# Designs tried in a protein design chat: VH-VL binders against Counting factor-associated protein A (cfaA). Part 10

Target 1, 212 residues: Counting factor-associated protein A (cfaA), of Dictyostelium discoideum (Social amoeba) (q54z64)
Amino acid sequence: QFISIQKYDFSGNCKNSSDSASSFEASSESAAICMQNDLLSGIVTNEGVCLIFNEVPTTFIISTKGDYIVRSIYDINDNNCQGGIIENKAIEIDECFVECADDYHGSTYLFSTETSLNYPSNTFMEISYNGECDGQWKTSFNYLQYYIVNKCNVAHEIETHTFSVGCNSTSSWVSEYAGEVCTVEPTVTTSYPIVDNCGDLDNSNFIDYCNI

## First folded at step 21 (VH-VL)

Design R1 (from Q50y with heavy chain S30D)
Fold by ESMFold2, fold request of step 22:
Structure R1 (fold): chain C 212 residues (1-212), chain A 124 residues (1-124), chain B 112 residues (1-112)
Amino acid sequence: as target 1 above (212 residues)
Amino acid sequence: QVQLVESGGGVVRPGRSLRLSCAASGFTFDNYAINWVRQAPGKGLEWVAYIWYDGSYKYYRDSVKGRFTISRDDSKNTLYLQMNSLRTEDTAVYYCAKGGYYWGSGRTWYFDYWGLGTTVTVSS
Amino acid sequence: DIVMTQSPLSLSVTPGEPASISCRSSQSLLHRNGYTYLDWYLQKPGHSPQLLIYLGSNRASGVPDRFSGSGSGTEYTLKISRVEAEDVGVYYCMQALQTPLTFGQGTKLEIK
């Protein structure tokens, strides 16, 4: 079973001003709140995999009854998720919640479980897998991070900066825009080659993939 | 309490070797990448090398590649820098610094703890 | 290699007054995950460097909220809302996006 984490565009207010850098909506909140906004990016992962979520090392486990997901948070530089759990959070499955940075800025998320590996088209993907360096990543999959192509995102800083992600068969790029809305012309575009190469890192192969 | 203590610095002639050590305590050593950063007298900071948390990957700045070797002994919680064929431009205070993690196709570093440094002087 | 350029290289500030230090990168430090990979360090006289700000704007543990980081694209700023005597030292920006990691030249802050 896989855990799917979808990040949606933020709209509205963050009322939970005392929450420890995150906000959870009451269980009466539905997935429809998230689906009113654009999907921007997401993660699909196996249980118990050490990965980076919101820039902190994290593991996700589905509860024994299957009715919630436990997020375990580790020290910011803990590459192995072995340094002891700083915080556990229970996350409702198939319910939309908001994680706030301040009163007017945050992210909206939908956590779900899936029996097969699914991810949207029109994405740039970063994929982690184990095993032989032969390009067959689906059979040894750990997790993937995807970014919807040509969707406007707000950067995690003071709010005059937006960006979008693009890719084609040979390259990926990040385009940055001045202001709160992605304009027609970016101010800066940074491009990266897409190489079908597992790299030199042992046991933790990574590959980029433009899924158009 | 996180602590990093460097040792092994000294004064040597060009072409000679030194081995630096960094003893670590107060954290699970084999969960973290460790770096060497140096500072020449009166100058700014310069990153030298790092070693991954499991020792599987090492990277060096170009000016030291082939001369310096970074290594770790997780059973002793100790980082090493073997410095061969030393040059006068290698003269600096050498710090070990804790930090670095891997994400997707890139790597990022946040050096949350630094040692006190050990001084290497290479002079004729 | 990403080149980091700081200005000013030296700054003299009356206690209680604000200070601002700029850092410019030769390419954007924004990653597609929405974070800007820029750190700020303070090296007090006779001490090793200490982390002040990471990911452009996050304060490290124990750093007072009078320190703030901001910026976008290729331009970044460290601000001190009111300078205290303990803030004396050399401030460095560092890009944390890709190897080789590179620092700015440093900005020496002094009290006048």
Scores: ipSAE 0.573, ipTM 0.791, lowest interface PAE 1.7, mean pLDDT 82
Fold by ESMFold2 at other seeds, last read:
Structure R1 (fold): chain C 212 residues (1-212), chain A 124 residues (1-124), chain B 112 residues (1-112)
Amino acid sequence: as target 1 above (212 residues)
Amino acid sequence: QVQLVESGGGVVRPGRSLRLSCAASGFTFDNYAINWVRQAPGKGLEWVAYIWYDGSYKYYRDSVKGRFTISRDDSKNTLYLQMNSLRTEDTAVYYCAKGGYYWGSGRTWYFDYWGLGTTVTVSS
Amino acid sequence: DIVMTQSPLSLSVTPGEPASISCRSSQSLLHRNGYTYLDWYLQKPGHSPQLLIYLGSNRASGVPDRFSGSGSGTEYTLKISRVEAEDVGVYYCMQALQTPLTFGQGTKLEIK
């Protein structure tokens, strides 16, 4: 099974919220509440894979009965998730989870499980995979991060600064805007070449993919 | 506690070689990326090279590419910098610095621990 | 390469008064994940550098709360609300978005 994490635009008020309980509790609502808003980005991962979630080394495991997901948090910069678990959090499957940036801004997440690999079209994707470094990542992927192209995002802790992601077959870009909405003219656009990097041991391969 | 101890510095003539070592303790060495950063006398900091936690990716500043080789020996918890074809402009204190995450584009968050440095002097 | 430019390059302050150091990048340090990859370091006289601020505004462990970081896009600021004698040294900004990792020129802070 695969774990799917979808990040949606914020749909609530974070004032007086306590949505990051350390007792394996999540602030959750029906999945339909998340889906009222735009999907912004997401992750699809296998269980137990070491990845970066919200800038913290993390693994996700589906509970033995399949009724929740355990997020295990590791030391910052722990690239292999072998430095011991600092904290575990229980996350409800198919329920909205809120993460707040401040009293009025945040993101909502929907965690789910899937029996097959699924991801949206109209995305820029960053993919980690093993095996032969031949671009055939679907047969051996570890996890992927996707960003919906041409969607307006709020930069972390900077509410008056917004951005969008774009890509084509040779490059990706981040366009930044003044204010709380993405206007028609960005203040700056930064472009990057498509990544296709091979690890020396037929492992640790990384590839970017513009899925449009 | 975390410790990084550099060694192998010295005085050499241009065109010669040196090998720097960085001995690590107090953390699980093979979980972390390690960097070399240098500082010429009276000058600022300059990043030199980076090696990912499993050694699968190595990056160098342009001025040292082809001359310097970063490596790690996880069985000895030691980072190395092989410095060939040394030039006078390579004269500096060399630090090893713990930290960073690689994601295809060479992204690094911050260096949370630094060594004390070892001095390399290249003079004719 | 991303060029990092610091201002001022030298700063003399009276103990207890504030200080502010500016850093400008030649391109945005915002990643598509929404985070800004800008760090600040202090190198005290005769010592190796130490981390002060990471991801633009996060204070490293053990760093006093009189240090704060802010900024976005291509412009960033390190502030010291009340300078103490122990704050003497050279301050560096560094971009952590892409290799080669690059530092600003440094700002030397001295007590007046």
Scores: ipSAE 0.647, ipTM 0.820, lowest interface PAE 1.2, mean pLDDT 84
Fold by ESMFold2, look of step 21:
Structure R1 (fold): chain C 212 residues (1-212), chain A 124 residues (1-124), chain B 112 residues (1-112)
Amino acid sequence: as target 1 above (212 residues)
Amino acid sequence: QVQLVESGGGVVRPGRSLRLSCAASGFTFDNYAINWVRQAPGKGLEWVAYIWYDGSYKYYRDSVKGRFTISRDDSKNTLYLQMNSLRTEDTAVYYCAKGGYYWGSGRTWYFDYWGLGTTVTVSS
Amino acid sequence: DIVMTQSPLSLSVTPGEPASISCRSSQSLLHRNGYTYLDWYLQKPGHSPQLLIYLGSNRASGVPDRFSGSGSGTEYTLKISRVEAEDVGVYYCMQALQTPLTFGQGTKLEIK
């Protein structure tokens, strides 16, 4: 089983939320609410893999009955998720959750499980895999992060700016925009070569993939 | 309390070697990447090297590659910097610093705890 | 390498007055995950550096709310709403987006 985490554009209302801090437990909504909005990015992971989610070390495990996902949160900079768990959060599968930044802004997430590896087309992907460093990541997959190409995103935590992600077979890029929409020419575009790193880092290999 | 204590600094001639140590306490040492950062007299901060939590990955600033070796001994909660072929430009206070994330292009690096520093002077 | 450039390199502030320090990067510090990888450090006289701000705007543990960070793209600002005597020292910005990690030249803050 794989755990799928989809991040959608925010269209909810945080005004009456009991939690004004960023949290997956801010409110629970039907999956239909998430699916009304644009998919922006996501993660597909195996159970128990240490990864960074919302800038904290995190693992996800499907509950024994298969009806919840347990998010375990580790200390900041716990690079291997083998220190003490700070907090466990239960996340309902196939329900839309809103994480609020303030009364009118936040992120919406949909957690699901799948029996096979699935990911959207028109994405830039960052992939972690084990074994031979030969680019055949599907056979030894750990997790992947994907970003919908040419989709307008709102940046976090410093000023509200927008950005989009693009890629081709040799490069990826991030384009920034001054306004609240990605409709004018970008203020800045930063390009990166496609990564294919073999390493001893946790015995994991990392590869970029432009899935267009 | 998180503590990082450097030692092993001193005055040496160019071409000689020194080994710096950083003793760590107050956190689970083998869960964290550890870094060396230096500061030349009257100058700003300069990142030097880091080592992954299990020692499997090491990265060095270009000016020290091939001369410096970072290592860790998790049984002693100690970080080391072996500095060979020292040059006058290596003169600095050397700090060890806790912090860093793993994977890909630098997810997050911030140094939440720093040592007190140890002084290295390379003088002819 | 990403070059970080600070201004001013020195400033003198009357206690209780605001202060502002700018940092410019040679390329954007915004990552495709939506976070901006810019940190601020303070080095008090005779001491090691200490973290003030991470990810552009988040205050580190124990840092007073007088300190705030802002900016995006290639330009960033650290603001101190009311300078206190204990705020004296050298302030550094650092990019945390990619290796090698690089610092600005520093801004020395003095009390008038």
Scores: ipSAE 0.585, ipTM 0.796, lowest interface PAE 1.7, mean pLDDT 83
Fold by ESMFold2, last read:
Structure R1 (fold): chain C 212 residues (1-212), chain A 124 residues (1-124), chain B 112 residues (1-112)
Amino acid sequence: as target 1 above (212 residues)
Amino acid sequence: QVQLVESGGGVVRPGRSLRLSCAASGFTFDNYAINWVRQAPGKGLEWVAYIWYDGSYKYYRDSVKGRFTISRDDSKNTLYLQMNSLRTEDTAVYYCAKGGYYWGSGRTWYFDYWGLGTTVTVSS
Amino acid sequence: DIVMTQSPLSLSVTPGEPASISCRSSQSLLHRNGYTYLDWYLQKPGHSPQLLIYLGSNRASGVPDRFSGSGSGTEYTLKISRVEAEDVGVYYCMQALQTPLTFGQGTKLEIK
């Protein structure tokens, strides 16, 4: 089974909340809503893979009875997820929730499990996989991260700064905007070539992929 | 209680070699990338090289590529920098710095712990 | 390579007064994941560098709350709300977005 983590556009009120590793509804009138049109990005991973989630090393494991997901948070820069566990958190499967940073800011997530590998189209993807660097990533992948193309995102901890992700067959880019909502004209756009970077690792490969 | 201790510095003539060591303690060494950062006398900081936690990836700044080799011995919790064909421009204090993690096609660094440094002087 | 430019290069501050150090990058340090990859370090006289701020605004463990980081795009600021004698040294910004990792030139902070 695969663990799917979907991040949605934040709405609501986190009043009297913290950014601790549990979901809080700020009030009953502002319950979390995960609408497909609000999907911004996501992760699909095998369980037990060490990856970066919210900028900290993290593993996700489906509970032994399959009724929740355990998120384990590790020490900063712990590449193996073998060191100091900071926190364990139980995540309800198929329940939309908010993880708050402060009273008015947070992220909205939906965690699920799936028997087949699913990911949306119209995305820029970064894929980690093992074995021969031959493009056969689906059978040996560790995890993938995807970013919905042309969706407006709020930069973390910067509400007056927004951005969008784009790509084509040769490039990806990040377009930044000065306002709290993406405008028509970005203030800066940073472009990156799409690369197959298999030669840099002896335990895993990574590739960029524009899934349009 | 994290500790990084560099050794192996000294005074050498141009064209010679030195091997620096960084002895690590207080953390699980094979979970972390380790870096070399140097500082020439009276100058700022300059990143030199890093090695991934499992040794699978090594990266060097262009000015040392082909001359310097970074390596690690996880059984001894020790990082090494083999410096060949030394030049006067390599004169610096060399620091061992803990940090760096794998992240898709990029890597993210902040060096949460630094050693005390070891001095390399290359002069004729 | 991403060029990091600091200003001022030297700063003399009366104890108890605030200080502000600027860092400019030659390209944006914002990643598509929404985080900004900018760190700040302090090198006290006769010592090795120490981490102050990571990811633009996060204080490292043990760093006093009088230190704060902010900024976006290509402009970043380290602020010290009330300078103390222990704050003297050279401050460096560093971009952590891509290799080669690059530092600013440093800003020397002194007490008047």
Scores: ipSAE 0.568, ipTM 0.792, lowest interface PAE 1.7, mean pLDDT 83

Design R1 (from Q50y with heavy chain S30D)
Fold by ESMFold2, last read:
Structure R1 (fold): chain C 212 residues (1-212), chain A 124 residues (1-124), chain B 112 residues (1-112)
Amino acid sequence: as target 1 above (212 residues)
Amino acid sequence: QVQLVESGGGVVRPGRSLRLSCAASGFTFDNYAINWVRQAPGKGLEWVAYIWYDGSYKYYRDSVKGRFTISRDDSKNTLYLQMNSLRTEDTAVYYCAKGGYYWGSGRTWYFDYWGLGTTVTVSS
Amino acid sequence: DIVMTQSPLSLSVTPGEPASISCRSSQSLLHRNGYTYLDWYLQKPGHSPQLLIYLGSNRASGVPDRFSGSGSGTEYTLKISRVEAEDVGVYYCMQALQTPLTFGQGTKLEIK
């Protein structure tokens, strides 16, 4: 099985959440609540793979009964997730999870399990795989991160600065906007070539992929 | 207690070679990317090279590419910098710095621990 | 290469007064994941650099709350709300977005 993590646009407010201990704490709701908002990005991963979630090294394991996901958090620079677990969190499957930073700022997530590898179209994808560095990533897949193309995102910890992700067959880019929405010309656009990145040891291969 | 101890610095003539070592302790060395950062006398900091936790990726600043080689020996918890064809502009204190992630075309990371540095002087 | 430019290169501050150090990047440090990859380091006289701020605004462990980082896009600021004698040294910003990693020139902070 695979673990799917979807990040949705944050709406509403953390002040009155019945599932929070306070305005700045986590809460959960049905999946339908998340799906009322735009999907912005996500992760699809195998169990136990070391990856970065919210800028901390993390592994995800489906519980032995299959009824929740365990997130294990590691030291911030632990690239291999073997330096000892700092914290474990249990995550409800198929429930909308809101992680608040303050009364009006947070992130919304939907964690699920899947029997096959699924990911949306119209995405820029960053894919981790092992084996020969030949672009045949589906047979040796570790995890992928995807970003929905042409969706407006709020930059972390700043409400008045927004951005969108774009790509084509040769390039990806990040476009930034002054203001609360991505409705005017971008103030800056930063472009990157789409290339394979190969490890010397047939491990840690990465491929950028524009899935349109 | 995390420690990084550089060694192998010295005075050499232009065109010669040196090998710097960084001995690591107090953390699981093969979980972490390690960097070399240098500081010329009276100048600011300059990143030199980086090696991924499993050695699969190595990156260099352009001015040292082809002359310097970064490597690691996880069995000895030691980072190396082989410095060939040394030039006077390579004169600096060289620091070993722990930290970083690598993704795609590159991504970093902050350096949470630094060594004390070892001095390299390249002069006639 | 991403060029990092600090301002001022030197400042002298009366103890207890605020200080502000600016850092400008030649291109955006915003990654597609929504984080800004900008770090701040302090090098005290005779010492190795030490981390103060990572990802634009996060204080490293043990860093007093009188230090704060802000900014986005290409403009960043480190603020010290009340300068103390132990804050003297050279402050560096560093872009952490892509190789080659690059530092600003440094800002020397002294007590008046």
Scores: ipSAE 0.625, ipTM 0.813, lowest interface PAE 1.4, mean pLDDT 83
Fold by ESMFold2 at other seeds, last read:
Structure R1 (fold): chain C 212 residues (1-212), chain A 124 residues (1-124), chain B 112 residues (1-112)
Amino acid sequence: as target 1 above (212 residues)
Amino acid sequence: QVQLVESGGGVVRPGRSLRLSCAASGFTFDNYAINWVRQAPGKGLEWVAYIWYDGSYKYYRDSVKGRFTISRDDSKNTLYLQMNSLRTEDTAVYYCAKGGYYWGSGRTWYFDYWGLGTTVTVSS
Amino acid sequence: DIVMTQSPLSLSVTPGEPASISCRSSQSLLHRNGYTYLDWYLQKPGHSPQLLIYLGSNRASGVPDRFSGSGSGTEYTLKISRVEAEDVGVYYCMQALQTPLTFGQGTKLEIK
């Protein structure tokens, strides 16, 4: 089983929400409410894999009865998720919930489980896998993170500005825009070559993939 | 409490070698990337090298590539910097700093704990 | 390599007054995940550096709320709303987006 985490554009007010602080805080609304907004990015992961979620080392496991997901949070720099759990949060499966960064900024998420590995097209993907660094990532897959290309995102900063992600077979890029709307002309575009990163120990392999 | 203690500094002439050590305590050493950062006398901070939590990636600034080797001994909670072919511009206080690089959707390059530093002087 | 340029290099401030330190990067520090990989450090006289701000705007543990970080594009700012005597030292910005990690030149803050 895989855990799917979809991040949607935010449309709420965080002043009266504490979803990031509670174990069971979730929207009473169906998944369709999240899907009224644009899908921006997501994660597909195996259970118990150490990954970064909202810049915090995290593991996710499906409850023994399969009715919720446990997010375990680790020290901010714990690359291996072995330094002890700081906090556990229970997350409702197939419900739309909000995680707030401050009174005015947050993200909406949909957590689900899947029996097969699925990810959207038109994405730039970052994939973690083990074993020999030969690009055969699906057989030794840990997790992947994807970003919908050409979709307007709001950056996490004190001063709000927007960006979009793009890619082709050789490069990925981030385009930034003035203000709260992604205009036709970006103010800055930063490009990166698509390359593999291979760990010396046949672990911690990472591959970028433009799924157009 | 987290502690990082550097040692192995000294005065050497150009072309010689030194090995710096950083003894770590108060955290699970093999969960964290560790860095060397240096500061020349009267100057600013300069990142030198970094080693990932499991040793699978090592990175160096260009001016030290081929001369310096970063390593870690997780059984002793110790970070090392082997400095060969030392030059006068390598003269600095060398700090070890806890924190690191992580690929994927996030990065953890900010250094939440620093050692007190060990002084390396390279002079003829 | 990403070049980080700070201004001013020296700043003299009356206690209780605000201070502002700027940092410019040679390329954007915004990652595709929406976070800006810019940190601020303070090195007090005779001490090793200490983290103040990470990810552009997050205060490290124990850092007073009079410190704040902001920025967009290639320009970033550390603000101190009310300077206190304990704030003296050298402030550094650092980019954490890619290796080699690079610092600004430092800004020396003094009390006037």
Scores: ipSAE 0.642, ipTM 0.820, lowest interface PAE 1.3, mean pLDDT 83
Fold by ESMFold2 at other seeds, last read:
Structure R1 (fold): chain C 212 residues (1-212), chain A 124 residues (1-124), chain B 112 residues (1-112)
Amino acid sequence: as target 1 above (212 residues)
Amino acid sequence: QVQLVESGGGVVRPGRSLRLSCAASGFTFDNYAINWVRQAPGKGLEWVAYIWYDGSYKYYRDSVKGRFTISRDDSKNTLYLQMNSLRTEDTAVYYCAKGGYYWGSGRTWYFDYWGLGTTVTVSS
Amino acid sequence: DIVMTQSPLSLSVTPGEPASISCRSSQSLLHRNGYTYLDWYLQKPGHSPQLLIYLGSNRASGVPDRFSGSGSGTEYTLKISRVEAEDVGVYYCMQALQTPLTFGQGTKLEIK
């Protein structure tokens, strides 16, 4: 089985959080909304794969009965996920929720499980896979990160910025916009070539894919 | 608790070789990327090279590529920098620094712990 | 290579007064995942560098809350709300978005 993590435009109200430092869940009175038109990005991963989620090393495992997902959080910079687990979080499957950054900001997520590999069209994808570095990633797949093309995103906490992602067969780009909504004209656009990098010997390989 | 101790610095003439070591303790060494960063006398910081936690990726700044080799021995919790064909411009204090991860374009390198440094002088 | 440019390169501050150090990048450090890959380091006299701020605004363990990081576009700022004697040293910004990792030139902070 695969774990699907979908990130949506922020919805809900983090002001109801009572924890002083680390509460990311809204109260039951401020339910989050996950509308498909609000989908921004996501991750599809196998269980137990070490990946970066919210900039910390993380593994996800489906519970024995399949009724929730365990997120295990590792020390920052522990990219092997073989150091001690510093925190476990239980995540309800198919329940939209908010992970708060502060009283007014957060991210809205939906976690699900799937028996087949699924990902949306109109995405720029970053894919990790093992084995032969031949571009045939689906059979040796670890995880992928996808970004919906031409969707407005809010940047994390250094300052409020908005941005969108685009791609074609040879490059991807990030366009930044003034203010809290993406306008018609970006202020900066940064372009990157499509990546196809091999690990040494049998280590993880990485490939970009513009799925449009 | 985390400690990084560099050794192997010294004075050498141009064209010679030197091997630096960084002994690590207080963390699970084979879970972390390790870097070399250098600082020429009276100058700023300059990143030199890194090695991934499993050795799968090694990267060097262009000015040292082909001359320097980074390696790790996880059984000894030790990072190495083999420096061949040394030049006067390689004169610096060399620090090992713990940190960084790689997973495609979402990479981050921030060095949460640094060693005390070891001095390399390349002069005629 | 991403060029990091700091200003000022030297700063004399009266104890108890605020200080502000700017860092400019030759391209945006915002990644498509929504994070900004900028770090700040302090090298005190006679010591190795120490991490102050990572990912633009996160304080490293043990760093006082009088230090803060912010930025927009290609401009980033480290602020010290009230400078103390122990803050003397050279401050470096570093981009962590892509290899080669690159530092600014450094800003030497002195007590006036």
Scores: ipSAE 0.446, ipTM 0.754, lowest interface PAE 3.1, mean pLDDT 83
Fold by ESMFold2 at other seeds, fold request of step 22:
Structure R1 (fold): chain C 212 residues (1-212), chain A 124 residues (1-124), chain B 112 residues (1-112)
Amino acid sequence: as target 1 above (212 residues)
Amino acid sequence: QVQLVESGGGVVRPGRSLRLSCAASGFTFDNYAINWVRQAPGKGLEWVAYIWYDGSYKYYRDSVKGRFTISRDDSKNTLYLQMNSLRTEDTAVYYCAKGGYYWGSGRTWYFDYWGLGTTVTVSS
Amino acid sequence: DIVMTQSPLSLSVTPGEPASISCRSSQSLLHRNGYTYLDWYLQKPGHSPQLLIYLGSNRASGVPDRFSGSGSGTEYTLKISRVEAEDVGVYYCMQALQTPLTFGQGTKLEIK
């Protein structure tokens, strides 16, 4: 009973198309459309966990209703999902959903359910778990966010700004590039230590994991 | 309508204490982290402290750590800042501001609603 | 701590002309989720600050589209395409990536 949200790259024409980033009336697309593109990042979560979706900085609870996955969206600063729901978005389980940032840029998302915890290799992962702060996160797992390492991403600011994520056993980093692709030398690289933090939100613990 | 109203400011000598209050209305107070931000006369903005929505974590700017204590009473929709061992450099208008921050996943940290401020003057 | 440095500290603009305010951070504010954790505030004379831009480029509710934010590396820019009289005040950038939250020094915008 895990919910998986996978973000794939998408480069296509969003100009004046029927694809809508914010409409519940937008039709879903087959999973094959998402899987034509590179996987960039994702979330694996238990149902009912209050979390942030990385396509848009929103706070939400995710649930299943029949053949649908429903995101109940809260104010971004509602850190416990106890305020009023501002929007519900639904998509069919195992269907691909396209979200356009502008006429020529967007992302595709695959929403699915899984009976066991699965996540890709070659990732930097941020993991939330409950209970004792001992690094045994799988026994009390809330959610994990993963980022495919050494994969080119488009930043949400401007179309000519790209970045990649890397990690090793002691650190993670974000490398930024001036161009539309990550084939030139990075202009800035920012490094962070691997985190193992005890008791943050509602006694949740957080750890980083470089899964290479 | 969201409202934040600060009170408890005044003129005090160095080494004394003040307790600031921020009364909140128009939103579900216990869903949000709340902050204190200050502005010295003629100067820019300086973040002071914040408290998690459930009060479990409190974070302070280094210059006030050990002297200031942030707290909240969700039954009264009120944020507090207990300011001990006041120094002349603590002289400022103190604002409460609604916002949040979440480690581990990154978040927008922004203050969408601010109070009118309460003035604290520390002078010999 | 992330140091935020604004330039210029003061700016005089003829009404109807564009304005640009720069903010430099001591480290990148781009998070691995693809968002840049930089906010912009305007403090009008005699008022509390008000949010203009969040996450680098998103306009807050009620903010006109003549305001835009952008950034690259450790340099971030607030642009006003056509300055109006109501835009007078002090503009602050703030990094929202990590605690302690830190502001730039402020840029005072005045009408010529």
Scores: ipSAE 0.492, ipTM 0.751, lowest interface PAE 1.9, mean pLDDT 80

